# Ledger of designs, part 1: VH-VL binders against f4iux6r469to655

All scores and structures are predictions.

Target 1, 187 residues: f4iux6r469to655
Amino acid sequence: RLLQRLPGCVSRDLIDQLTVEYCYLNSKTNRKKLVKALFNVPRTSLELLAYYSRMVATLASCMKDIPSMLVQMLEDEFNSLVHKKDQMNIETKIRNIRFIGELCKFKIVPAGLVFSCLKACLDEFTHHNIDVACNLLETCGRFLYRSPETTLRMTNMLDILMRLKNVKNLDPRQSTLVENAYYLCKP
Structure headers, positions and changes below count from the first letter of each chain, unless a header shows other numbers; antibody chains aren't numbered by Kabat.
F stands for the ipSAE by ESMFold2-Fast; E and O both for that by ESMFold2, at different seeds; each is averaged over both directions (binder to target, target to binder). V2 = 0.75 x the mean of E and O + 0.25 x the DockQ between their complexes.
[cut] marks letters that were taken out.

## First folded at step 1 (VH-VL)

Design e11
Fold by ESMFold2, look of step 2:
Structure e11 (fold): chain C 187 residues (1-187), chain A 121 residues (1-121), chain B 107 residues (1-107)
Amino acid sequence: as target 1 above (187 residues)
Amino acid sequence: QVQLVESGGGLVQPGGSLRLSCAASGFTFSSYSIQWVRQAPGKGLEWVSSISSSGSYIYYRREVKGRFTISRDNSKNTLYLQMNSLRAEDTAVYYCARDHYEFWSGSFDYWGQGTLVTVSS
Amino acid sequence: DIQMTQSPSSLSASVGDRVTITCKASQSISSYLAWYQQKPGQAPELLIYAASSLESGVPDRFSGSRYGTDFTLTISSLQPEDIATYYCQQYDSTPYTFGGGTKVEIK
């Protein structure tokens, strides 16, 4: 029954309590069930992503396959959706990219994956990918900008972002979204 | 055990109305986008309408837009299709189909058995 | 709208034969293509998603491939239970569209 409590973990204390209860479930079957439950976080419950990422980071030292399976599933989901043109999956795309960004801040997702996702959105800077890129930057862009080993690449990506904003005729909402994401990373 | 059960089909005169229902069980209905797909007798498959998991994104094929209304009640695990101003061309078996959610984007991984709608005098 | 041109419209083959069905998209759909099997009087069932990924519970004799906008469903060794109509479907953008179908019969 412990997986049914995941959607209710809306605080650090609640997710930490659940994490402790999962600490000794070391069968591969139980770990796979947990990863699937974390991956299937509701599209409308983005506030849970930081808490789920915290749980993954806590478990990473004793259940190393949990972070590896989750990250692979998120990367596969991103690649499955990135070129899709229908609006139906925008909520899933936002959930996906914010989860990747949260896990990056917990050192579970490597920065290389984040940059690959960002590059894919900038290479096809359309209405849909604009929102995805900005959500990624809002989630982990400042973290990567302030990290010495990633500052140069993040700076280059932010320069590309602003050039694309200036070249493309974005509507006012998207222009504001891009500017907010940029200055959140480089205040 | 994923299950989708359509109901509400029948014989209707041109210009009439029907409301189709699709009862879902065996999965978390509110996490899935759902589609209506139809198949005229002896013919191929034709997408009709889509509704996102939250209900916020709704799309129709051009031929039914303005006449059909897709909706969902996540508390009852039920999808609906309100069909107004029916035409002979709307005669088909109507399927509800679940969008493939886990791991990849939506193809339709589970289908109901369909409900027949016949529009004729 | 994205047109999906499926061929052949029908085919007849012997048990054990290798069968291929082709679907061509009128524009790029990346790998957003599914294959369905529909037996007479039944609802469609998903065989392949993402052009080449086999749905759980589907026999290994089914496979899918993509080259550009050309997609292929292959049955490596046709079985009696494979008598059905097969449809491709793009799910890159709405309106989602299906191929015209391929009826597979045993000779």
Scores: ipSAE 0.140, ipTM 0.682, lowest interface PAE 5.8, mean pLDDT 89
Fold by ESMFold2 at other seeds, look of step 2:
Structure e11 (fold): chain C 187 residues (1-187), chain A 121 residues (1-121), chain B 107 residues (1-107)
Amino acid sequence: as target 1 above (187 residues)
Amino acid sequence: QVQLVESGGGLVQPGGSLRLSCAASGFTFSSYSIQWVRQAPGKGLEWVSSISSSGSYIYYRREVKGRFTISRDNSKNTLYLQMNSLRAEDTAVYYCARDHYEFWSGSFDYWGQGTLVTVSS
Amino acid sequence: DIQMTQSPSSLSASVGDRVTITCKASQSISSYLAWYQQKPGQAPELLIYAASSLESGVPDRFSGSRYGTDFTLTISSLQPEDIATYYCQQYDSTPYTFGGGTKVEIK
């Protein structure tokens, strides 16, 4: 019932109000239902990811299993799809990685997981993994670059990204995508 | 309960056309990739076509490309397969199959009961 | 296209027997392999996805394993309701392809 309102929370105020209302439903069954609803965010509504991440961050102190369950589901999804080479799952891969990136900015996903995902994409630098890596960087790359504890590792990853761009003979779309992601993070 | 119901099969002459429908219920149709899989009488399973949840990514088996058109109407929870220039080798039971949601993997967790298409003179 | 070579094409076994069915991919497909059961006159049903994960509601006597490009479906103790044709399917890349099937009968 209350979860049917999630797709309509297109502002900070709307997601905050729903979050307050949901705090009164503190049972294990209701927490699992919330996590599943958050995970199933529509692929066409990626603007919701920041608001859903805000809700998770707000609930994290009082319902600690919500962030842990959601992060585990997102990591499992990433791992189940990262080596898959067809285009059928690209929309899901983009949703997945942008959600991970948003949660990283809210301190729910540790930076180590983000770097692990980025490394997996760089290790197999193909059409979908190029798109996934660039979407991750677009979402949280500048945040990690400007954070003192992660600046060195992000710089190293960006250097690897540019080396791969230069040696892999990427087509013009891919090359532009990588350049845009790089300069979003570093300049 | 998840349900997929195919319809539109029948007898058609070579060179003819049919449009298959798959009506979905019991799940959020717009969140799933859906596929057509066929099985000739007494034979194995053969993937035919896939369409992504948004409809933006469409793939066909080489032998049907240019003759078959997959489409979906997410507002009506319905998948379609327009089959043109039908040949005898297209004779099969046609299944509508849903991708496994949790990992969008191309494995098919729910199948309809199928609709028979027979192409003969 | 990725060819899936499934063996045997048919088998007969007694109730209680351990049954194994193998499937070999023509190239690496990671763990993107599913097993289906199709009972006579019915649509296929998913048994196993991701090479070894049991779908909800599938009895524990079914299991799947992977070694490289070789995949195995095991029925630890064959039951009368397991009479069916079993198919493997790769879903690493399109075109998604199925093995030729293994018809399992009771002696």
Scores: ipSAE 0.090, ipTM 0.681, lowest interface PAE 6.6, mean pLDDT 89
Fold by ESMFold2, look of step 5:
Structure e11 (fold): chain C 187 residues (1-187), chain A 121 residues (1-121), chain B 107 residues (1-107)
Amino acid sequence: as target 1 above (187 residues)
Amino acid sequence: QVQLVESGGGLVQPGGSLRLSCAASGFTFSSYSIQWVRQAPGKGLEWVSSISSSGSYIYYRREVKGRFTISRDNSKNTLYLQMNSLRAEDTAVYYCARDHYEFWSGSFDYWGQGTLVTVSS
Amino acid sequence: DIQMTQSPSSLSASVGDRVTITCKASQSISSYLAWYQQKPGQAPELLIYAASSLESGVPDRFSGSRYGTDFTLTISSLQPEDIATYYCQQYDSTPYTFGGGTKVEIK
C-alpha cells in the first residue's frame, strides 16, 4: 500500500514522511519490493529521482541492501545499453544516468562509478552517448567539480569533452548541449 | 501474468484500411517500448514498427512508412497500428511484442497470439 | 540494414542429438542478439538474449555463444518438445532484423 504513494512524493516533506512510515515494514520481501518500485520510476517523471535518492540515503544506514540492490541494477542497466546503436532507448538511458547522478550527490553511488560511466560515453562519443554524458554532468558534474577529492579528475574529463566537441564536428544542437554542460560544471 | 492480445485483423481489399489494437495487462504498460512484428503465411518474422514508452519516439520499416501509423494510449494500456493503403504484400499475422525491459531492450520477451490481416481482391 | 544469415534452413535429428544452429551478422552487432523458438501454430518465445543469456524458464540444454559476428544456438540433447522453427534476431540497431529461420524436426 505505501509503495503506491511513491509517485506522488513530489516534495522533500512528502518523501520524508513516506520514508518514516516505511521503516516500520522492514522485511527482506518489503525491501525488494521497494527497490523494484524505485527502479521502475516512470521515464516521464524524472523530477522524482532526487526524492527517491533521498529516501535511499535515509534508509541506507538501517537497510544496507536497499542501496546495494538499486545501484547494482542501475549499473547493469547502463552496461547493457551503452554500446547499443538503436534510437529506441534514449528515454531509458536518460533516466538511468540521471538516477546514478542523483545517487552520487547523496553519496550512495561512488564517484568512481560516475567517472566510469562518463568515460564510456566519451570513448564512444555518438549522439546518444553525447546526450547521456551531458545529462550526467547536468545532474552531478558541478558537485564533483566542487569536491576536492574529485576536482582534478572532473577537470580532466571536461577537457576531454571539449576536445571531442571540436574534433567531432557536432551539429549546433549538440555543440550547445556540450557547452552548456561544461559551463554548468565550471561557471 | 503478462498478456498481450491483438485484435482488428480481417479481410480487406487492396487500398483499404484496418486498425489493429493490442490490449496489454499484467505489467506497467507505460514503462515499456512496444513493437509490431508480422509474419506472412509460411514465412519468417519481420519487424514493422516500434514506439517508445512515452510515445515520443516512433520508427517504421521502410516498406510501411507513410502508410502505417503506430500509436499508444497509456491510460488504456493499448497499442494501435493504423494501416492505410494496404497491399497484398501486407498479408500476415501481426503480433504485438513487448520490448525486454530488464537490461536488453530490443529483444522481445512477451508476444501476443497475433491477428491475421489478409489483403486480397 | 543489418542482414542476419541463418543456417541451416532446416534439419532433422534424433532425440538426444546435439543440434547447432548458426547466424552470421553482416556487421558487428556486439552481443545484441536474441534467439526465439516458434512452435507450430504459436507465437514466438524468447529463448536467449544478449547472445548467451537464458531467458527465465528456458531449459539449460539451450545455450548461445558468439564469435565475432557469428552466433550459435546449441541444443545439447534434443527433446521431442523442441520441434519448432528457431529465429535469430539482432537488436543492435533499427530496423531490427531476423534470420530466415531454422525448422527443426525429429527423425
Scores: ipSAE 0.132, ipTM 0.706, lowest interface PAE 5.9, mean pLDDT 89
Fold by ESMFold2 at other seeds, look of step 5:
Structure e11 (fold): chain C 187 residues (1-187), chain A 121 residues (1-121), chain B 107 residues (1-107)
Amino acid sequence: as target 1 above (187 residues)
Amino acid sequence: QVQLVESGGGLVQPGGSLRLSCAASGFTFSSYSIQWVRQAPGKGLEWVSSISSSGSYIYYRREVKGRFTISRDNSKNTLYLQMNSLRAEDTAVYYCARDHYEFWSGSFDYWGQGTLVTVSS
Amino acid sequence: DIQMTQSPSSLSASVGDRVTITCKASQSISSYLAWYQQKPGQAPELLIYAASSLESGVPDRFSGSRYGTDFTLTISSLQPEDIATYYCQQYDSTPYTFGGGTKVEIK
């Protein structure tokens, strides 16, 4: 079926072609199956997130329930995991937050959700939330910094990030991760 | 159909070694964290070890750390548990269990039927 | 380690009875709690996750609830096929830990 081809769409042309072909399977059941397949992207295949986000953006005008269901599932996943203290979910958290960030760049996820996720990470700036915050910034931080509507709020968040780096005892890996994220937003 | 099948259990003397395998099918194995859980005969459940989907994050219960090694081969859809320096207290049915799909860790939606490990003189 | 104290350790009830099983965590685990059913000679099966969410295919007579660190599994009308041992499990942090189990029998 067409959803089995989804993990193989490693180029713009491949995902665009599959998107066109999928339009001929436009039923409520098939839309739910697509959303579930997009949500379950393998944690080892983060490069697919931009292509999946492109597909969602292409379908958004004619299949409004696809972006709304996917965003709700991603937000629920973030909230379900935000306080978990084990490290087993770090790969899931990274996939989650990078998908949210990619969808934000395609104007599918509202910036308000991104800032809420970032604030939660900065409020509890621990090893896990440090990685999540930095991955979110690496994915969509520059986009939000350059957007007039969000520049001020992103600047304030970046100032908080650097203050936390200065006052927390971060190991060299974490310190480098924070610096890389910061300068990706403000080169 | 999601399926997990353990193998490699048996009778071994104290100090011996066994290698358990868990063959997975019916789902994208490389997308899931997998756990080993054990149950001594007539007793409750005890978590043993966890491995992340990529294999990059590995955790053990304190009593087996240094003796047991969890690993996975995503190309073969197989989870392993190498058990060295076995003790009588390690006698149990060993299950592999898949993380629940909605929360991705810690709760286990599919279990194998288990493989019995008996450590006795 | 987070200790999960489960009570009672066993119970006997009649078909149709309402059955409750309690599990108390030694510290906050938010709603990261699961309930499992293990029938004799079989592997455990997931009933409830996230303290109150019913796993697909599980009968509606099963429900879960949370109050602080106190968790309850309820069987609204006990059936013969519900003879099993029930376990709670926290999955907030490693080591993941289970309650001691509740053996349910029909009298």
Scores: ipSAE 0.148, ipTM 0.692, lowest interface PAE 5.3, mean pLDDT 89

Design m01
Fold by ESMFold2, look of step 7:
Structure m01 (fold): chain C 187 residues (1-187), chain A 119 residues (1-119), chain B 112 residues (1-112)
Amino acid sequence: as target 1 above (187 residues)
Amino acid sequence: EVQLVQSGAEVKKPGASVKVSCKASGYTFTGYYIHWVRQAPGQGLEWIGWINPNSGGTKYNEKFKGRATLTADTSTSTAYLELSSLRSEDTAVYYCARDYYGSEWFDYWGQGTLVTVSS
Amino acid sequence: DIVMTQSPDSLAVSLGERATINCKSSQSVLYSSNNKNYLAWYQQKPGQPPKLLIYWASTRESGVPDRFSGSGSGTDFTLTISSLQAEDVAVYYCQQYYSTPTFGQGTKVEIK
């Protein structure tokens, strides 16, 4: 089956080839299987997220349920995890938010969802939420900063981020993460 | 030429307080966090807390919360550890250490200050 | 808190031979988004403060001899002294900085 090839698609050519082959699978069951395979990308293989997002963007034109199902699953996962504090969830939270950020750059996830996720992290700017916010910004923050329709809101969010860094008593590690994320967006 | 010079050894009775100084030179004092670490005789290293000399922000190991106070004087480039309600178990060498640009590994250490608590 | 456990507690190695020190953390200190292991190694000679040898698990601090190397990832780490010198007699500590800093209990290295 074609889904066994997903973890091996480590280049643009490989994911594009698989995407073309998959485009001929019109069964609703096959599309659900694809979405589940994409959603369950290994937490240790974050480099695949851009390629998976590219595949979703390509298939979106002919298989509208693929992006809609995937985005819903990612949003549900974010909301279920955002207040959890146990250590085992940090890797899942990072995978989740990076996937959301990659899909935003491909215009599959609307900027509004990204800003809602970022706001949730800034409203409770502690623990894993600091890491999640920084990873989101590293993934799509410059994209949103450079886009005319989102520049002002992104600028306001970055200002809030820096105020929180200065007011909250962040560990040196997290303070550095915030600074790096800020300057990646607004060099 | 980065240097952290600590105050001299102290002998205290249980219940007293001690204040150890750490004078920094050879770098921009407000650009680096200062950590405090102690080592009881024949034992390993135990982290006490850090201070950000730029903001005055601090964090403490839960074990020392309420007894340890970290301060910094930017005009003299000096960090201080004050430990109150001393116990015999607080007998140790106390070190200040500079972290590498917010990383929390310690690239330079003071020479250590022996604090002895005896009744 | 992340507990750091070193092994062995002490070892004796002949001059010019290899010394190997292990450090195990109770939780992973690998941050997946930057792929960095938040792990450092220190050398402490009698009557002296600790001296930084290695950071990011494998990066040698400036001025540290090439015979010192660090390796490992996640929860298991190793400090290796490829050719032990007389001046390397010391206690060696690992330290994690993924969260609240904690140190291993130390490994004493002696000449056989």
Scores: ipSAE 0.005, ipTM 0.542, lowest interface PAE 12.4, mean pLDDT 88
Fold by ESMFold2, look of step 5:
Structure m01 (fold): chain C 187 residues (1-187), chain A 119 residues (1-119), chain B 112 residues (1-112)
Amino acid sequence: as target 1 above (187 residues)
Amino acid sequence: EVQLVQSGAEVKKPGASVKVSCKASGYTFTGYYIHWVRQAPGQGLEWIGWINPNSGGTKYNEKFKGRATLTADTSTSTAYLELSSLRSEDTAVYYCARDYYGSEWFDYWGQGTLVTVSS
Amino acid sequence: DIVMTQSPDSLAVSLGERATINCKSSQSVLYSSNNKNYLAWYQQKPGQPPKLLIYWASTRESGVPDRFSGSGSGTDFTLTISSLQAEDVAVYYCQQYYSTPTFGQGTKVEIK
């Protein structure tokens, strides 16, 4: 079963080879199974997200339901968790937002979704949402800052983030995390 | 095919304990929370708590704190509810249910386990 | 805890007619930052577990017939069965997941 090889695809060549082999399994059932396997990437295996996003981008032109299903699942997951404060959810939130950010760089997730996620985190600036926002910016913030059509909105969001850092009593780790995310986007 | 299969009915005396099992199949067990919900005869639904099978983390409805214990065995893909110091008002059908997104709405339910507490 | 109140407790409807079930929460279940209502609907037939029908107040679960629809926002929600079928005889529950999950008391739907 080709899905069992997915966790081992730690290089461009490996994920590209698996993607080609998977094309021969192009049925609606197999496409749903692939999406579920991609979505269920272990929370400890964040390095796989870029490779999984590459596979989705490769398949997007021919199998349009794969990116649409995955993006819908990720958006639903974000919305489910954004206002929940249970500390056991932070690893899931980080996996979720970094996957969204990687898919944005591959032009699978629209920038509008990224800005909506960022806005939700800034509107309720909780301990979890600071980490989520910073992880999103570290993943795709510079990409959006360098893109002419999104530069202004990204700049405004970064300004809001810095103002929130200055008025909130953040611990040193989170204060540094916010500053690092800001300057990564605007070097 | 996602399935949650629960253990059989139990009859217990007041003051005893009961342990209900919920065996999951058709999905990655450690990727999703398992919730427990009960329904007293002729009554509505009452949430008991959840377990994260990956970490062992739990959350309980305050009404059950100190009496309910949720556990999971990843080697058998089975979640457990143990309820101690049983009273007659604990007579109910106990369900396990899956929480796909951590959102606390439930897309798959077990068949239910009747627990009867009689003096 | 957020209290969920359904009305009516019981409803008798002729085959093919519209059934309407109301659910009211003691506080808003709308999270303004994402504009989502944290509200689900379930169907429960005798001797069976609940079955998910609707989530996010209005999104139908896969495989649920089009005759089921959800509407409402904030504190007031409605489940509508546009043309009641014999197989729709059941008890229906609303559930919020904005905070600690709580359920309505249920509405029994039967054929008149």
Scores: ipSAE 0.229, ipTM 0.730, lowest interface PAE 4.6, mean pLDDT 89
Fold by ESMFold2 at other seeds, look of step 2:
Structure m01 (fold): chain C 187 residues (1-187), chain A 119 residues (1-119), chain B 112 residues (1-112)
Amino acid sequence: as target 1 above (187 residues)
Amino acid sequence: EVQLVQSGAEVKKPGASVKVSCKASGYTFTGYYIHWVRQAPGQGLEWIGWINPNSGGTKYNEKFKGRATLTADTSTSTAYLELSSLRSEDTAVYYCARDYYGSEWFDYWGQGTLVTVSS
Amino acid sequence: DIVMTQSPDSLAVSLGERATINCKSSQSVLYSSNNKNYLAWYQQKPGQPPKLLIYWASTRESGVPDRFSGSGSGTDFTLTISSLQAEDVAVYYCQQYYSTPTFGQGTKVEIK
């Protein structure tokens, strides 16, 4: 019914309209169903993540278990996937990290979690983790770089990223991806 | 210039442990993962796991988790494989190998260390 | 785990003639987003460690003679030695690195 409309919310106004309608379903069971639906966003529909994150942020002040459940599920997913190399997992990893990054911009995910995810990717700077790190930076890196409380740590992480690019001799695609992510954060 | 030099052959009894060393030279040791691969006599190759010498992070083939321990000493540029609770099927040549930029294909290999497990 | 199956198990080829080794994976090792096949080939001579020949299914490693070539995609791959030389007598292994690394059982190439 109402949850089936989530994939169709491709604008700020559409997700806001659905969010208002969903406020009338405020029970523990309905909140769990919503979190599950948000978490299972189609891997091919990454454009929805910002709108889903907006919905979570709107509901956060009055339904505090929604953000806490979703963030825990996303963190658990990241930790379970960080070492997997199967092709089926790369789309899930990208969905996961972009969702974390969007929620960080809405101040639902703390910056500390983002830095932990980024550090894990830099510590094991391998094929999937390179893509994951770059997608995280493309999603929220400039936000963290321009935020006074996180600028220094973001700067240090970007310096490590560029050193790894130069040491690891990445293929041209990945080297370009790293450079693009860097300059998106620090123009 | 890149070299991986392993410790010498070992003969062990069932139930014992063995520790094989792999000394790296000719490149920045902490910049590359070290993998371990074994080859039973006359048989094919079997991946054991990797270590990130920079962070100490490891990953193991599930078959060896609990028995294999990978460590690295950055001060001597040396990686170690320790395999415990040895049994006769662990008789093999054990190789260390450097991966190509985290890709998990291996551009340089050590000379191998024969570990023989017999009564 | 992805199972790698090579054929034949052994191959006898006259000096100067073409040798062809096949490798089949139990699952596709092609990653669609970068269009790369996660497959490597190694040569192992008696008493030596493996030596990398080919990566990304078809790219020769530096210093590997151009008589070695790799082809194929998805689940089916071949290594071709266009003109076998005496120094090419070895066991050849394919390896996938799409997931947990696994190797084929090997193909022994001999001079007939």
Scores: ipSAE 0.000, ipTM 0.461, lowest interface PAE 15.1, mean pLDDT 87
Fold by ESMFold2 at other seeds, look of step 7:
Formats: sequence, C-alpha cells, structure tokens
Structure m01 (fold): chain C 187 residues (1-187), chain A 119 residues (1-119), chain B 112 residues (1-112)
Amino acid sequence: as target 1 above (187 residues)
Amino acid sequence: EVQLVQSGAEVKKPGASVKVSCKASGYTFTGYYIHWVRQAPGQGLEWIGWINPNSGGTKYNEKFKGRATLTADTSTSTAYLELSSLRSEDTAVYYCARDYYGSEWFDYWGQGTLVTVSS
Amino acid sequence: DIVMTQSPDSLAVSLGERATINCKSSQSVLYSSNNKNYLAWYQQKPGQPPKLLIYWASTRESGVPDRFSGSGSGTDFTLTISSLQAEDVAVYYCQQYYSTPTFGQGTKVEIK
C-alpha cells in the first residue's frame, strides 16, 4: 500500500503528494491503518514528525477520527512511559513528546495537553523527564511563548524550569539541556 | 589561561581521611562543574564525582558514596575532595578536571595529587 | 554504568606508520535527539595528567595534530594515528559521557 511510502516522505512536496493519493483510499479501515503507521514512526526518523503532522493537519478537516485517534494514542503512550527509567525507553519518549509538540504547532494537539505533559515532567524533574521536558520545549516552546493566549503560562513554566535547574542536583549534561531549551523559547 | 592547581602529595594510614584542594583560575569558577578522577599506580582512570560550584550540588560514583565528599569555596575559587576511611586500594593520583559546558568530557585537568595509603 | 573496553592493551608501531586503537562500549553512546556520539579520547604521557584529543567521537580539540582522527558510532569507535611520531608515545583512553563517565582501561602505544 501507499503506507509503505510514508517513511520516505522527507519533504513537504513528498508528504503532500502522498496525502492527496491517500484521499482516494478514504475508509474507516484505511484511516485506522494510517494512524497506526503514523504512530509507529521509526525512533531514528524524528525529522519525519513535522511532515507526518502536516499530513494529519491536512486530513483533519475531512477525517476527524485521524487526529483524534493519533492524539489519544500519543497521550496514552506518554502516560504509560512517564515513570519508566530504562535507558531503552528514552528514544521512544523523545519520539512521543516531539510528535506531540509538532502536532501542537499544527493546532492538532491543544496547548493544554502540552502543558499537562510539561507539568508532569516538572513535578518529577529527574531522570528521563528532564530530557523529555527539554525536547518538548525545543519542539513547540517558542511557538507557545510567542502565542498571546499561552505566553503567560509558558513564561511561568519556564520560570519553574529554571528554578528546578538551580535547586535539583542536575548532571552537567542535564543542566546544559535545560539552559539550551530555555533560551530557545526565550532568547 | 585556564589553570587548575592542586595541593601537594599526602601520606596517610588506613582509616584516616584526606582532603585534596583544586584552585581554579582563568575562567568563571561557578560556570563550570568540577570533576574528580583518580588513577591508581600503573592503572586506568576512575571517575569519583562532580560538584556544581554555583549550587554546591554533587554526584558520586556509587563506589565512593559514603566516603567521598566534594565541596567548593567560591570566595577562593577552590574545589575540594575529601575521602574518608582510607584503604590501601585508595592509593592513587587524584585529579580535578573541568567539564566542557556540561558535556562531561574534560578540557582542563589539574596536575594531580598523589595520595599514598600504607600501614 | 557503561563499560568501555579498549583493544589492544598495548601496541608497538614503527615510526611513521599507522596506529589504530579500538574502543567498544557496552551500550550505545549515540543520542538520537542530537545525533551525537558521546565519546572522547585522551592522551596521557608519563607523569602528566590526561590531555583531551577528540570529543564527539571525531572532532579534534584545538591544537591537536591532524594525524589524530576518531571514527565510529554507537558502540564501536576507533582512534587512528596516521603517521606515528616519537612524541605520540603515551597511553590512550576512550571515555563515554552519555551517562556517568567511564573510561576504557587504556592502550599503551610504543615505538617498535
């Protein structure tokens, strides 16, 4: 099927072309298969997330179950992983949170979900949650900081982030990740 | 010039404590973590821990927990390693090292301090 | 902790010839988010502290001669001295900084 081509869509033109072709296969079964394929994006192919998010945004106006199913699966994945410590899970956590962040920039994921994920990481600001918080901020933090309706809440979250950096016993790597994420949002 | 100057050699008996100093100059002391690494005679390098001189935060290699204490004095730009309950296995050259912007690889090293533990 | 294993333990190479040192980590030190290998190489001459040669697996530190190069990714890394000089006689260590820093056991390089 057309879904085998998804990992090869490394440009705006390629994903747009596949999106148009996919519209001719619009059935409930095909929509579920698309969502599963999008969700299973390879962990090593993070550059695809913006293009996948673009496809979802394009299809959202006429296939409302695609964004709904995908967002639910991503939220469930976040909640299932947020407390896991295994090094093998970090790459899946990064894929998960960056996908959520990309979908937020395309207005598929509401900002409230992003802030909920960020709050969960800040409430337990240790281990992988530091990396996850920083990756979320790198993906959509500046977008939320520049958006008038979310600027104040993002500012407050960034202030909490920097306070936690100063009071938690962060590794030098973690401390640098936090500083970089902060200044990407608020130069 | 970035420079890390350590205190002189120490000779100790088993069960005693030692405190090694590392005076930093040529950069903003509170802007960089200080790590401690040791090297037993004829052997490789072993990481002990780090201190954030700005916050006083520390992390230790589990092997040294309960025996190693890292401190920093920002007024003198000096980091300290104190190692207690010394054993003959603790005989080594102890180095302080500066990390490169939180990367945990070390761009500048002190000259080393030999600590000898003998009965 | 990530275990770093170097090979060989000792290496004798003729002046002007290539020296190759291998380093293997017990798990990947490649961070997918930034696509960087968290691997450094150090040179230590007798009576001296270690000196940084290479970081991010392949980037030479300032002032390090071009004959030193690093390569590899994930779990397998190599330090190459393309044309051994007398001043290169030393012990060489790899170090990972993906997690709690750990060093390889060292490789002694001597002139044959």
Scores: ipSAE 0.006, ipTM 0.573, lowest interface PAE 10.7, mean pLDDT 88

